# VHH binders against Uncharacterized protein MJ1408, part 7

Target 1, 350 residues: Uncharacterized protein MJ1408, of Methanocaldococcus jannaschii (q58803)
Amino acid sequence: MSREANPFKKMPTILMPDELMAKALRRGEKVANEMRQKELPWLLKARFVEEHKVRTIASVVADNLQKVIDKTPPVRKLPKFYQEMVEVLVGIDDFKKSMGAFKWASELVRKLGNEYARKIRKARTPQQAGKLRKEFVGRVKSILEQIHPEMAFVAVAREKLKDLPTFKDLPTVVIAGYPNVGKSTLLKKLTGADVEINSYPFTTKGINVGYIGEIQMVDTPGLLDRPLYERNDIELQAILALNYLANLILFIIDASEFCGYTIEEQINLLKEIKDLFKAPIVVAINKIDLVDEERVKEIEEKLKEVGIEEILKISADKDIGLDELKERLKKIAIKEFLKDKDAENKELEC

## First folded at step 9 (VHH; framework vhh_6qgx_2)

Design x6 (from u1 with T28R)
Fold by ESMFold2-Fast, scan of step 9:
Structure x6 (fold): chain B 350 residues (1-350), chain A 126 residues (1-126)
Amino acid sequence: as target 1 above (350 residues)
Amino acid sequence: QVQLVESGGGLVQAGGSLRLSCAASGFRFSRYEMAWFRRAPGKEREFVAAISWEGGDTFYTDSVKGRFTISRDHAKNTVSLQMNSLRPEDTAVYYCAAEIGWTPDEYLHTSYYDYWGQGTRVTVSA
């Protein structure tokens, strides 16, 4: 699978028309100065200088635009998560049209470079050769200005896409729940310590990725830790893209309410997530060491009333119930991952 | 604003000929690949033919090779499908499809194409 690296990380920096033109002109002038040192009759030298200047400018511009195309992955071949991210963050149709503009301009500049180089070779005077080069430069400037909006669009797209997280093609558990319910402590206890912190749209805290063997654990602070109805449409779409990764949702409840949220508030967030995600949900009732057994039973009953069948009682701080939780997560995540792979293979068969 | 409009469908006798045309608009600075797909009653869309932007590369499904010819007219911004030696099995709704070609992609699959026409009906009687 291609999920071992962010597919957009290799996209190059996008030069704007003036920057690209300045670079091409400086390179052309350097080549022109080298040609001026050749021992040739004045007219032949003038033709040689202008011809090579045109060829150099054409190559610098065309190659720069083509490099952007070559280093940008085709969206349709990406995992569904990344396809959705392109749609949400930049818009697939505009992205494809902009890449098409780069291809159009690259090929047109190369074609004009060849045409003007041939015309310069047949110039009758040094002045005519210089005029042809000036005409070529004017046409290239015009072409770059015509695609200026598309160049700006791709530059913005690159900034939005290059830092998206890298997800492996593994059974994946997405962790949800209010802040301070014990998610970070639990993740460290289950995965054995350091988690990889990745940037993600619409969260300043990023996204944390850890592993339990070959099970991918994804903690989403700032994303699945407050009511989803508080989000704007684009932010919600970015959050829902996690549906393409999640084989299992692990929702953590703080039985003590020391997190600052009531059990009722926590269950309401759980219901929202349950309604929006296709993956099954496992609920871990955390901090059971801080409450009596009767309180834990009350919470279990409320969870069953809202359709939660898989409930575990834990204390991340005191290492209670963690082995059982780990085994349950592995079993369910692997089962769902294989089920999703079978469904995907059937779609491709048709 | 990308629009594909098919024309040229109709009723024809077996052994006859028909020419389908697809007019494309909205590809202002973009090169695009074009293809024809068809859907017989009760079946899924299947690939028929494809042509590259420069018209140098053409591809056909085995059942139409030697009978159908795909061609491009850049001045009119149209792609045509000349259908000769038509058979009752060629009866279907024919769809024009387009995709912006800046990277190599697989032309045989419907998922490759984001832009589609409404379709034109071809009926071949025995």
Scores: ipSAE 0.012, ipTM 0.446, lowest interface PAE 9.2, mean pLDDT 85

Design x9 (from u1 with D57E)
Fold by ESMFold2-Fast, scan of step 9:
Structure x9 (fold): chain B 350 residues (1-350), chain A 126 residues (1-126)
Amino acid sequence: as target 1 above (350 residues)
Amino acid sequence: QVQLVESGGGLVQAGGSLRLSCAASGFTFSRYEMAWFRRAPGKEREFVAAISWEGGETFYTDSVKGRFTISRDHAKNTVSLQMNSLRPEDTAVYYCAAEIGWTPDEYLHTSYYDYWGQGTRVTVSA
């Protein structure tokens, strides 16, 4: 529902059947005690107490279930990145089925509450009114137990989804490359150290999000920093979800190899990323201050052989080439973002 | 896997009746909102009718109110559209759609529904 915040952040805590029922019964008893303080004829008082108790229990249960629905964004309306994350982490079909269970139960409890309240109004004895209320409570307990698996599923789903990063609807550059190639230093230099560290699935290091004006910069340690063929299916699917976020991929090569990876290993990772991501790739050859010009030319030639058209030579540590890189990233990211939005809008017009 | 299969389409004369059926499989039928949409030649899909999970609430486009009736049969896992007093303007391919109850009031829009049948053709002659 929101492009500027994690859409699942507003999901409420999911109460289990026993917790929700206990809450509803406590609220019902509070209302019943208020009614018992009134001076009314005995049968009229008994009927009012039980009727209000039933109405209160029905409202607490139905409203609580409906609140979960109201605060959970519809998957179809989510940005594609978040849709894919629901699929990866919980499964869209099961998530939708579970939300349907909440809606079914909420409506049924409300209907039964109205039905039993009407029956209680016609009760001829206090005992009859009490029996009807107990019967109603038993039916509500049965309904909640019927959806217990779906309640547990949504509770787990909420825990998995609530801590996903908040991505803004802005031109986005995703940064890739092996560890220690200079990604963190470069990100700090380009964004002026306005960087947020966020949790992300399948990485203990999280992700770093920063901004160059209206350009969103995403560094992905643990995700795009080692061979992709080493990933299990679910992990790879989570990585590929970044395709829906990335307007441009910035791949960083360490020309010095001080990162511990050869140029050949670095180019092989680049080829994997190029094959799996639809976004254009800009390659920054970093640490040029630590190598001679001939080495840089060798790397540039190898990159051109694998189809890389956008190559920049930088030193993040020595502030070489950073202004040119910044302007190139802005130009390409904005162009691709607007192109993607135009294509998306045309799809919706049909 | 969720599947919807429509049946009951055909050729009928103006003023006649047809009953369309949609058989649902692969999901808990009672927890889905069910709808019928139609597409006339050269036009986009438009809403016709919808029914809530309990069958307690039904919704119709103005042009079919009083003529069409949507209903569900939980025992057979089917939703039906009874079409009476048919007009040539009702000529279209009719589609069954299903969606788990997410956000209410979006039932008018094709984008609300993730599950669709292949369609059944209805031709009403003058």
Scores: ipSAE 0.000, ipTM 0.275, lowest interface PAE 14.4, mean pLDDT 83

